# VH-VL binders against Putative bifunctional riboflavin kinase/FMN adenylyltransferase (ribF): the designs that were tried, part 13

Target 1, 179 residues: Putative bifunctional riboflavin kinase/FMN adenylyltransferase (ribF), of Geobacillus thermodenitrificans (a4it50)
Amino acid sequence: MKVHEANQGLTLPGSVVAIGAFDGVHQGHQAVLRQAVERSRQLGVESVAYTIDPPPRCRFQGSRMLTTLQEKLDRFAVLGLNHAVVAHFDERYAARRVDAFIRELTALNPREVIVGQDFRFGRNREGDVALLRRHFPVRIVQTVCCADGQRISSTRIRELIERGEWEQSTVLLGWPLSS
Key: E = the ipSAE of ESMFold2; O = the ipSAE of ESMFold2 at other seeds; V2 = 0.75 times the mean of E and O plus 0.25 times the DockQ between their complexes.

## First folded at step 5 (VH-VL; framework fv_axatilimab)

Design b6 (from x6a with heavy chain N52L G101D W105F, light chain L96Y; at its last look DockQ between E and O 0.37; V2 from the best seeds 0.00; counts 0 for: pae E 2.8 > 2)
Fold by ESMFold2, look of step 5:
Structure b6 (fold): chain C 179 residues (1-179), chain A 123 residues (1-123), chain B 107 residues (1-107)
Amino acid sequence: as target 1 above (179 residues)
Amino acid sequence: EVTLKESGPALVKPTQTLTLTCTFSGFSLSTSGVGVGWIRQPPGKALEWLALIYWDDDKYYNPSLKNRLTISKDTSKNQVVLTMTNMDPVDTATYYCAHRDYDFFSGYPFDYWGQGTMVTVSS
Amino acid sequence: DIQMTQSPSSLSASVGDRVTITCLASQGISNYLAWYQQKPGKAPKLLIYDASSLESGVPSRFSGSGSGTDYTLTISSLQPEDFATYYCQQYYSYPYTFGGGTKVEIK
């Protein structure tokens, strides 16, 4: 898998792009990523995971990240992604964030952009799935829940790990525990 | 029109557990990117952030108070609940709940606040 | 934790005065800085986000500037309704922290 920094001008002749923070690459994230790999193979193009490091809700001074960036990238590679594009939080100073994001995605020539049903970018619905659909074909992957109907979340996985419930945390995460 | 309102006891005794409820309207915690936080302000003092819960049930706490705080939500009732254990007179403050939003790249500051509820911790 | 230091802690001013308030972060916060106004007995009101972006409905006499660790709130021509306490807040990383406040009083 090839790893790229956001805004470094990656251009592809065609792609399927999955977008998300993907902290832990838990089973909910895997649904999005597997769809991207499957669709890229069906369409004869390359798959791209577009991610951010660190996720905005998980800042370093109080970090509750399930994985380091390298661990996340390794898990993308195991899932079969051809490329990862990593955006860094410190690039916030870019004055035209929505427009720059759309331009960067356009350079990847996406045949499909795959997001979870909760995807947003931009404040006050400024950049949502509807805006993204004006520029690209967008596929939405439905929220993945455990058997009891609750959403799979990083918070629940961290709680299980803290209690020593390693088997259950591994089921929700879908990977062996790293720490 | 976004509104938030805090409710709970005005007086608690030292060592007791405080439970505060934030009831809101004009937004839903089922909406992606939406969060509700708690901030307190001792009389005449600066504001202190306590906790935050998001629509997907992710939770964040001030580390200095982490073992004393629990935040939860009931999306169907438009409520967020804060529980704080082992109250002490230094915890006397006005407690606010507030709305915020986030997206893929960034989070935004607290934009809508409740009126606050004064909690006094005294024997 | 990122410490936010506001100065001055208080000031006296007249209607029409230009007022500046500074906020220093203990490390760079990449413009993740908000300014709030608070009147006695009321909740804080968001004025400025992202260091310089004016919140909807806030008068244009309020402006924010700065970068890195150094940030400033300016009121270009003080009005009677602007006598209040002002707080900065960083939302770069948890825990979110506030400055100590600046009380703007009528002279």
Scores: ipSAE 0.322, ipTM 0.723, lowest interface PAE 2.8, mean pLDDT 85
Fold by ESMFold2 at other seeds, look of step 5:
Structure b6 (fold): chain C 179 residues (1-179), chain A 123 residues (1-123), chain B 107 residues (1-107)
Amino acid sequence: as target 1 above (179 residues)
Amino acid sequence: EVTLKESGPALVKPTQTLTLTCTFSGFSLSTSGVGVGWIRQPPGKALEWLALIYWDDDKYYNPSLKNRLTISKDTSKNQVVLTMTNMDPVDTATYYCAHRDYDFFSGYPFDYWGQGTMVTVSS
Amino acid sequence: DIQMTQSPSSLSASVGDRVTITCLASQGISNYLAWYQQKPGKAPKLLIYDASSLESGVPSRFSGSGSGTDYTLTISSLQPEDFATYYCQQYYSYPYTFGGGTKVEIK
């Protein structure tokens, strides 16, 4: 798997791009990423995971990350992704990020962009799935629930870890806790 | 079209518990990244952040208030409630609720504020 | 806690003047810095976010600059509606903190 920095001018002749923070690469994230790999094979193009470090919840709410960046990238590689593009929180992601993000995605020539249902970008809800759909073909992956009907999320896994519920957290995560 | 409005008592006696409600419209606390916070301003003094609650029920408090604060939400009613125990005359202030959010790339400051409600603590 | 030191605490100026207000953070805040305007009896109004980005609907005579620990708000040509108190606020880490305010008054 090739790893790239966002805004470094990566271009591809075609791609399937999955976008997400992917903290922990839990089973819900794996559904998105596996679909990107599957679709890329069907379309004869390369798969890309577009992610951000640190995850927004960790930066803006102060939550601890479930994985390091390297652990997240290693999990992408296990899932069969061809590329990872990593955005970082820094001063170059200031105002007008919506236009820059669209230009960056356009350079990847996406045949499909795959996101979760709750994806947002840009200030004041300027960007959402509807905006992406004006520029690219977008596939929405529905949330994955555990047996009791609760959604699988990084928040839920973090709660289980804090309570010492190690077996339950490992089931939702789909990876060993110690990498 | 985003609006927030604070409601609660204008007068509270020392030692009593203050309960303030923020009722809002134009956004939902079910939206990932959205939070509602409380900020107060004593007369003639600077603004002081008190608490913040996010869509996923994570809560953050100003540690200087010695665990006197509790924040909660009722997403179905578009309400956030702040409770502050053991009120003292120094807590006399205008209390504001305000919206913030973050998205995939960035976080943003409190952008929409309620008009504020003045709370006086006196016997 | 990140302390925000704002200066001056007050100033007197005339319509048309250029005004600058300084905000110092006790540690780096990576441009997670907002400026608010507050008029008597009203809630604060967001002017600037991310240290230099102008909020929608705010006149272009307002600008923000700085990085690291040192930030400034500039009003290039004061208008009658700009006489108010201005606050900076960091939103880099909890607890979020505000500067002490700068009251801009008619000279």
Scores: ipSAE 0.471, ipTM 0.783, lowest interface PAE 2.1, mean pLDDT 86
ESMFold2 (binder alone), look of step 5: mean pLDDT 91; pTM 0.937

## First folded at step 7 (VH-VL; framework fv_axatilimab)

Design e1 (from b2 with heavy chain G101P; at its last fold request DockQ between E and O 0.87; V2 from the best seeds 0.00; counts 0 for: pae E 3.0 > 2)
Fold by ESMFold2 at other seeds, look of step 8:
Structure e1 (fold): chain C 179 residues (1-179), chain A 123 residues (1-123), chain B 107 residues (1-107)
Amino acid sequence: as target 1 above (179 residues)
Amino acid sequence: EVTLKESGPALVKPTQTLTLTCTFSGFSLSTSGVGVGWIRQPPGKALEWLANIYWDDDKYYNPSLKNRLTISKDTSKNQVVLTMTNMDPVDTATYYCAHRPYDFFSGYPFDYWGQGTMVTVSS
Amino acid sequence: DIQMTQSPSSLSASVGDRVTITCLASQGISDYLAWYQQKPGKAPKLLIYDASSLESGVPSRFSGSGSGTDYTLTISSLQPEDFATYYCQQYYSYPLTFGGGTKVEIK
């Protein structure tokens, strides 16, 4: 798998791009990423995971990431992604971030962009994917739930880890815990 | 459209626990990208952020007050509750709740505020 | 923690004046900055987000500028309803922090 910085301007003749923070690459994230790999093969183009580092909520002192960036990238590689594009929060200015994101995606020539059901892009009444759909074909992957009907999320996994519930957290994550 | 309203006691004695409720309409905490925060303002002084809670139950606290604060939500009632323990006269302030939108990149500022509720801490 | 230093703490101005308020962050905040207006007895009202983007329904006489650590709110022609206290706020990282406020008073 090839790893790129978002600001380096990767250009592809075609792609399928999965977008997410993917902290932990838990089973819900894997549904999005596997869809990107499968669709890229069906369309004869390369798959790309577009991610951010650090995830937005991990910027305050009391938060921990479920994975280091390298661990996240290694998990992308195990899932069969051809490329990872990493956007760094410190390099992305507030007012210009939407336009930069659209330009970066446009250079990848996406045949499809794949996001999870909770993906939010843009601020106001554009809806969670409507702005993105004005530029690209977008596929939404449904929320993955565990047996009790609750969604699998990085927040729930972090809470389980903080309480010492290692077995349950590993089940939701689908990987060994970091460290 | 979007409204928030704070409720709770106007007077609290030192060492007591303050419980404040934010009741809102025009949005739901079951909606992805939605958060509610609490901010206070002592009379004649600046605003101070206290805590945030998000639709997925993620919670953040001002570290200077961390052990005194608990935030929770009741999505079915459109309510967020803040408790603050061991109240002291320096905690006398107007307390606000406010809506905070989020997207894939980052949070945004507080775009809708409640009217505030004044809480006085005295014997 | 990111400290926000706002100046001046107060100013006096007449209707029609151009007013400039500054906000200095203790480190770069990449334009993750908001400006609020607060009238006595009222909650703050969002005016500007992302340093320079005007909130819906806010008059065009309000503008935001700056980058890095240095940010400015400008009111191009002060109106009677603009006499208020103004606050900047960073949302680059937790804890979220506000400036000390600038009270704009009638001269």
Scores: ipSAE 0.479, ipTM 0.806, lowest interface PAE 2.8, mean pLDDT 86
Fold by ESMFold2, fold request of step 12:
Structure e1 (fold): chain C 179 residues (1-179), chain A 123 residues (1-123), chain B 107 residues (1-107)
Amino acid sequence: as target 1 above (179 residues)
Amino acid sequence: EVTLKESGPALVKPTQTLTLTCTFSGFSLSTSGVGVGWIRQPPGKALEWLANIYWDDDKYYNPSLKNRLTISKDTSKNQVVLTMTNMDPVDTATYYCAHRPYDFFSGYPFDYWGQGTMVTVSS
Amino acid sequence: DIQMTQSPSSLSASVGDRVTITCLASQGISDYLAWYQQKPGKAPKLLIYDASSLESGVPSRFSGSGSGTDYTLTISSLQPEDFATYYCQQYYSYPLTFGGGTKVEIK
């Protein structure tokens, strides 16, 4: 898997791009990432994980990240991604961050852009993927629940870790805890 | 239209626990990318951020007030609740709740505010 | 924590004057800066976000500028309804912090 900085301008002749913070690369994230790998193979193009570092809600609370950046990238590689593109939050000025993101994705020539159901893009009440869909074909992956019916999310996993519920945390994460 | 309204006691005694409720309409905390925060303002003084809660139950607190603040939500009632323990006269302030949109990159500033509720702490 | 320092703490101006308020962050905040207007007895109102973007419904006489650590709110021609206290706020990182305020009074 090749790793790129978003601001270095990776260009591809075609791709399937999965977008997310992917903190922990939990089973819900894996559904998005695996679909990107599967679709890229079906379409004869390369798969890309587009991610941010640090996750936006962890900036002040960096100790709350489920994985380091390198651990996250290693998990992308295990899942079979061809590329990872990392956008660093502090390299991106507020007013231009959306335009830079669209420009970076455009260079990847995405045949499909894959996001989870909870992905938000833009601040207003427009559908969170509506702006993205003006530029690219977007596929939404439905929320993944485990056998006990609980929704899989990084917030949920952090809560379980804080309560010391290690076995359930590992089930939702799908990897050994990296604490 | 988006509205928020704070409710709770106007007067509390020192050491008591303050519970404030933010009731809102025009948005839902079940919608991804939505958060609600609490901000206070002592009379004649600057604004101070207290806590945020998001649609996925992620929570952030002002570290200068840690261990005194608890924020929670009831999505079905369109409510957010702030609890602040061990109140002191210096905590006398107008307390606001406010809407904060969020996207993949970051949070945005508080775009809709409640009218505020004045809380006086005195013996 | 990122400290926000506003200058001046107060000013007096006449209707029609150009008013400039500055906000200094203790570190770079990559334009994650908002300006709010607050009238007595009322909640703050968002004027500017992302340092220079005008919030919907805000008159065009308000503008924001600056970068890095130094940010400015400008009112190009002060109106009677603009006499208020103005706050800057960074939302680059937690804790979210506000400036001390600038009270704009009629001369």
Scores: ipSAE 0.443, ipTM 0.802, lowest interface PAE 3.0, mean pLDDT 86
ESMFold2, look of step 7: ipSAE 0.438; ipTM 0.795
ESMFold2 (binder alone), look of step 7: mean pLDDT 92; pTM 0.946
ESMFold2 at other seeds, look of step 7: ipSAE 0.471; ipTM 0.809
ESMFold2, look of step 8: ipSAE 0.386; ipTM 0.775
ESMFold2 (binder alone), look of step 8: mean pLDDT 93; pTM 0.949
ESMFold2, look of step 10: ipSAE 0.325; ipTM 0.760
ESMFold2 (binder alone), look of step 10: mean pLDDT 92; pTM 0.947
ESMFold2 at other seeds, look of step 10: ipSAE 0.381; ipTM 0.773
ESMFold2, fold request of step 12: ipSAE 0.409, 0.434; ipTM 0.791, 0.799
ESMFold2 (binder alone), fold request of step 12: mean pLDDT 92, 92, 93; pTM 0.948, 0.948, 0.948
ESMFold2 at other seeds, fold request of step 12: ipSAE 0.313, 0.438, 0.468; ipTM 0.760, 0.795, 0.809

Design e2 (from b2 with heavy chain N52L R100E G101P; at its last look DockQ between E and O 0.62; V2 from the best seeds 0.00; counts 0 for: pae E 4.2 > 2)
Fold by ESMFold2, look of step 7:
Structure e2 (fold): chain C 179 residues (1-179), chain A 123 residues (1-123), chain B 107 residues (1-107)
Amino acid sequence: as target 1 above (179 residues)
Amino acid sequence: EVTLKESGPALVKPTQTLTLTCTFSGFSLSTSGVGVGWIRQPPGKALEWLALIYWDDDKYYNPSLKNRLTISKDTSKNQVVLTMTNMDPVDTATYYCAHEPYDFFSGYPFDYWGQGTMVTVSS
Amino acid sequence: DIQMTQSPSSLSASVGDRVTITCLASQGISDYLAWYQQKPGKAPKLLIYDASSLESGVPSRFSGSGSGTDYTLTISSLQPEDFATYYCQQYYSYPLTFGGGTKVEIK
């Protein structure tokens, strides 16, 4: 799998792009990423995971990443992704602006963009799924829930870890916990 | 249109618990990318952030007040509740609730504020 | 905790003046900085986010600049409705912190 910085200007002749923070690459994230791999194979193009490091919540008191960046990238590779594009929290990427983000995605020539049901970018719905659909084919992957109907999320997994609920957190994560 | 309004007692006695309710419209805390925070301002002084709750029930507190603060939400009523224990005269302030957008890139500042409610702590 | 230091604490100016207010962070905040305007008895109103981005509906005479630890709010031609107290706020790291405020008064 090839790893790129978001501002490198990666250009591809075609792709399927999955977008998300993917902290922990938990089972909900895996649903999105596996769709990207499967669709890219069906369409004869490369799969791309577009992610941010660190995840947006890492700057909160007491918060920690479920995975290091390298652990996250290793998990992308296990899932079969061809590329990862990493945007960094401490940099002023043009991608934070909606129009610049659209241009960056356009360079990847996406045949499909795949996001989770709750995906949002920009302020107050400035850059949401509807806007993405004006520029690209967008596939939405339904939110993954555990057996009791509760949503699987990095926030919930982090809370379980903080309380020492190791077995439950591992079940929701789908990988061994990070050391 | 996004609106927020604070409600609660105007006067509390020292040691009592303050409960403030933020009632809002124009957004829902069941929708991804939304947070509501509480900020206070003592008379003639600067703003101080107190707490924040996000749509996924993630909660954050000012560490200097952490053991005194509890934030919760009732999504069906479009309300966020702040509880602050052991009130003291130094806690006299105007209390605001405010909307914070949040996306996968980062958080944003408070773009919509309530009118504020003045809380005086005295015997 | 990231301390935000505003200067000046107050200033006097006339309608039409160019006004500059500075905000210094105790560490780099990567442009995660907002400016608010507050009039007496009213809630703060967001003017600038991400250091230099103008909030929708805010007059273009307001602008933000700076990077790293040093940030500036500029009002290019002061209007009567601009007499207020201005606050900066960082949202790089929690706790969220505000500057001490700058009161802009009629000269």
Scores: ipSAE 0.294, ipTM 0.734, lowest interface PAE 4.2, mean pLDDT 84
Fold by ESMFold2 at other seeds, look of step 7:
Structure e2 (fold): chain C 179 residues (1-179), chain A 123 residues (1-123), chain B 107 residues (1-107)
Amino acid sequence: as target 1 above (179 residues)
Amino acid sequence: EVTLKESGPALVKPTQTLTLTCTFSGFSLSTSGVGVGWIRQPPGKALEWLALIYWDDDKYYNPSLKNRLTISKDTSKNQVVLTMTNMDPVDTATYYCAHEPYDFFSGYPFDYWGQGTMVTVSS
Amino acid sequence: DIQMTQSPSSLSASVGDRVTITCLASQGISDYLAWYQQKPGKAPKLLIYDASSLESGVPSRFSGSGSGTDYTLTISSLQPEDFATYYCQQYYSYPLTFGGGTKVEIK
């Protein structure tokens, strides 16, 4: 798997791009990423995971991240992705606008863009996927639920870890706990 | 149209627990990428952030308040509740709830605010 | 915690004046900076987000600039409805913090 910085201007002749923060690469994330790998093979193009480090809600160091960046990238590689594009949160990234994001995606020449049901970008909360669809073919992967009908999310996994519910948190992650 | 309204007691005695409710409309905390925060403003003084809860139940608190704060939501009622223990006269302030949009790129500031509710802490 | 220092704390101006107020962060905040207007007895109103982006419905006489630690709100031609207190706020990291405010008064 090749790892790229978002600001390096990677260009591909075609791709399937999965977009997400993917903290922990839990089973809900894996549904999105596996579909990207499968679709890329069907279409004869390469698969790309477009991610951000740290996740946008990380507002200071010491937040409850489920994985380091390297652990996340290792998990992408296990899932069979061809590329990872990493947008690093730093002072320069904060100037990012929706138009710049669309331009970066356009350089990847996506045949499909795959996002989870809860994906949002920009200030317009309604129609965020509709805006993305104006530029690319977009496939939405439905929310993955656990046996009790609740959503699998990084937030729920963090809560289980905080309560010491190690077995259940590992089940929702689909990976051993890192540390 | 996004609206928020704070409700709770106007007067609280020292050491009592304050419970404030934010009732909102025009958005949902069940399945949308959004948060609701609480901010207070003592009379004639600057704004101070207290707490924030997101649609996926992720929660953040101002650490200077030493775990006096609890934030929760009831998505079926479109409500967010803030509880603040061991009230003191220095906690006298107008308390606001406010909407915070969330997206993949970055956090955003509070774009819609409630009218505020004045809470006085006095014997 | 990121300390936000506003200056001046107050200023007097006339209708039509150009007004500039500044906000200094104790560390870089990557343009995660908002400006609010607050009139007496009212909630703050968002004017500028991401340091320089104008919120919908805000008059174009308001503008924001700056980067890193140093940020500025400018009102190019002050109007009667602009007499208010202005606050900056960083949303780069928790805890979220506000400046001390700048009261713009009629001269």
Scores: ipSAE 0.221, ipTM 0.708, lowest interface PAE 3.9, mean pLDDT 83
ESMFold2 (binder alone), look of step 7: mean pLDDT 92; pTM 0.946

Design e3 (from b2 with light chain Y32W; at its last look DockQ between E and O 0.61; V2 from the best seeds 0.00; counts 0 for: pae E 3.0 > 2)
Fold by ESMFold2, look of step 7:
Structure e3 (fold): chain C 179 residues (1-179), chain A 123 residues (1-123), chain B 107 residues (1-107)
Amino acid sequence: as target 1 above (179 residues)
Amino acid sequence: EVTLKESGPALVKPTQTLTLTCTFSGFSLSTSGVGVGWIRQPPGKALEWLANIYWDDDKYYNPSLKNRLTISKDTSKNQVVLTMTNMDPVDTATYYCAHRGYDFFSGYPFDYWGQGTMVTVSS
Amino acid sequence: DIQMTQSPSSLSASVGDRVTITCLASQGISDWLAWYQQKPGKAPKLLIYDASSLESGVPSRFSGSGSGTDYTLTISSLQPEDFATYYCQQYYSYPLTFGGGTKVEIK
């Protein structure tokens, strides 16, 4: 898998792009990423995970990250992504605009853009999913629940970790056991 | 348009519990990334942040007041409630609720504020 | 906790003056800084976010600058409606903290 910085001008002849923070690459994230890999193979193009480091929730709300960036990238590679594009959380992202983001995605020539049900970008709906749909075909992957019907989310996993419930957090995460 | 309005008692006695309600329109707390915070301002003094609650029920409190504060929401009623225990005359202030949020790239400051409600703590 | 120190605490100025207000953070906040205007008896109003980005509907005479720990709000030509108290606020980390305020008064 090739790793790229956002704004480095990656151009592809075609792609399927999954967009998300993907903190932990938990089972809900894997649903999005697997769709990107499968659709890219069906369409004969490359798969791309477009992500951000660190996720804004972890920075601006003080939440703990589930993975390091390298751990997240390693998990993308295990899932079979061809590329990862990483947007870094620094001063330059305060100036990012929706049109710059759209230009970056356009250079990837996406046949599809895949996002989870809760994806949002842009302040005050400037970059809503509807805006993405004006430029690209967008697929929304539905919320993933475990067998007991509870929603799999980074918030729930972080709560389990904070309580020391390592076994349950590992089950929801879908990666190696804590023991 | 986005609006927020604070409601609650104008006068409470020392040791009582204050309950304030923020009723809002023009946005929903079911929307990913959306949050509401509470800020207070004693007469003639600076603003002090109290607590935030987000769409997914994450909650954050000012640690100097954490043992006295509880924040909750009722998304179906477009309401956020702040409870502050053991009120003291030093807690006399105007209390504001305000909207903020985050997206894929960034978090944001308080962009829409209620008009505020004055709470006086006196025997 | 990140302390936000504003200076001056108050200032007197005339219509047409250039006014600067400074805000010093006790540690770097990477431009996650807002400026608010508050008139007596009113709620604060957001003027500047991300240190230098002008909020929609705010007159262009307001500008923000600075980086790291040192930030400045500038009013290039003071107008009668600008007499108010101004607050900075960091949103880099919890707890969210405000500066002590700067009251801009008519000379």
Scores: ipSAE 0.331, ipTM 0.739, lowest interface PAE 3.0, mean pLDDT 85
Fold by ESMFold2 at other seeds, look of step 7:
Structure e3 (fold): chain C 179 residues (1-179), chain A 123 residues (1-123), chain B 107 residues (1-107)
Amino acid sequence: as target 1 above (179 residues)
Amino acid sequence: EVTLKESGPALVKPTQTLTLTCTFSGFSLSTSGVGVGWIRQPPGKALEWLANIYWDDDKYYNPSLKNRLTISKDTSKNQVVLTMTNMDPVDTATYYCAHRGYDFFSGYPFDYWGQGTMVTVSS
Amino acid sequence: DIQMTQSPSSLSASVGDRVTITCLASQGISDWLAWYQQKPGKAPKLLIYDASSLESGVPSRFSGSGSGTDYTLTISSLQPEDFATYYCQQYYSYPLTFGGGTKVEIK
């Protein structure tokens, strides 16, 4: 898998791009990423995971990432992604502007952009997927739930780990816990 | 149009538990990235952040008050509730709730505020 | 915890004056900095976000600048409605913290 920095001007002749923070690459993230790999193979193009390091919420006190960046990238590689594009935001980059983000994605020539149901960008509270759809074909992957109907999320996994509920946290994550 | 309104008792006795409700409209806590926070301001003093809660039930507390605060939400009622235990006269302040969000790239400041509710702690 | 230090704590100014208010963070906050205006008995109102971005509906005489640890709010020509207390606030990391405030009074 090839790893790129956002704003490097990467161009591809075609792609399927999955976008997300993917902290932990838990089973809900895997549903998105596996679909990107499958769709890219069906369409004869390359698969790309577009991610961010660190996610904005991890700047919060008490919030921790489920994986290091390298662990996340290793998990992308195990899932079969061809590329990862990593946005870094300890500095204010142009990619934070909506138009710069759209231009960056356009250079990847996406045949499909795949996001989870919860994806947001821009300050608009419910317009984020609709804005992407004005520029690209967008597929939304439904929220993955466990058997009791509760959502699988990085927040829930962090809570289970903090309470010492290791068995259930490992089940929701789908990988061994980080040491 | 976004509005928030704080409600709760104006007077609380020392050692009692304060419960404040923020009722809002113009947004939903079912919307990804949306959060509500609580901030207080003692008379004539600076603002102090207390707690935030987000649509996915992620919660953050001011560590100086951590063991005294509980924040919860009822998405169907468009409400957020703050509970603060063991009230003391130093907790006398105006309490505000405010809207906050984040997206894939960034967090955002408190862009919409309630009018505030004054809570006095005295016997 | 990131401490936000505002200066001055208060100032007196006349209508038409250029006013600057400084906010110093105890560590770099990468422009995750907001400015609020608060009038007596009222809730704070967001003026500036991301250090320099003007909130919708805020007059253009307000501007924000700075980077790293040093940030400034400027009112280019003070108006009667601008007499208020101003707060900076970082949202780089939890706990979210506010400056001590700068009271701008008429003289």
Scores: ipSAE 0.376, ipTM 0.764, lowest interface PAE 2.6, mean pLDDT 85
ESMFold2 (binder alone), look of step 7: mean pLDDT 92; pTM 0.947

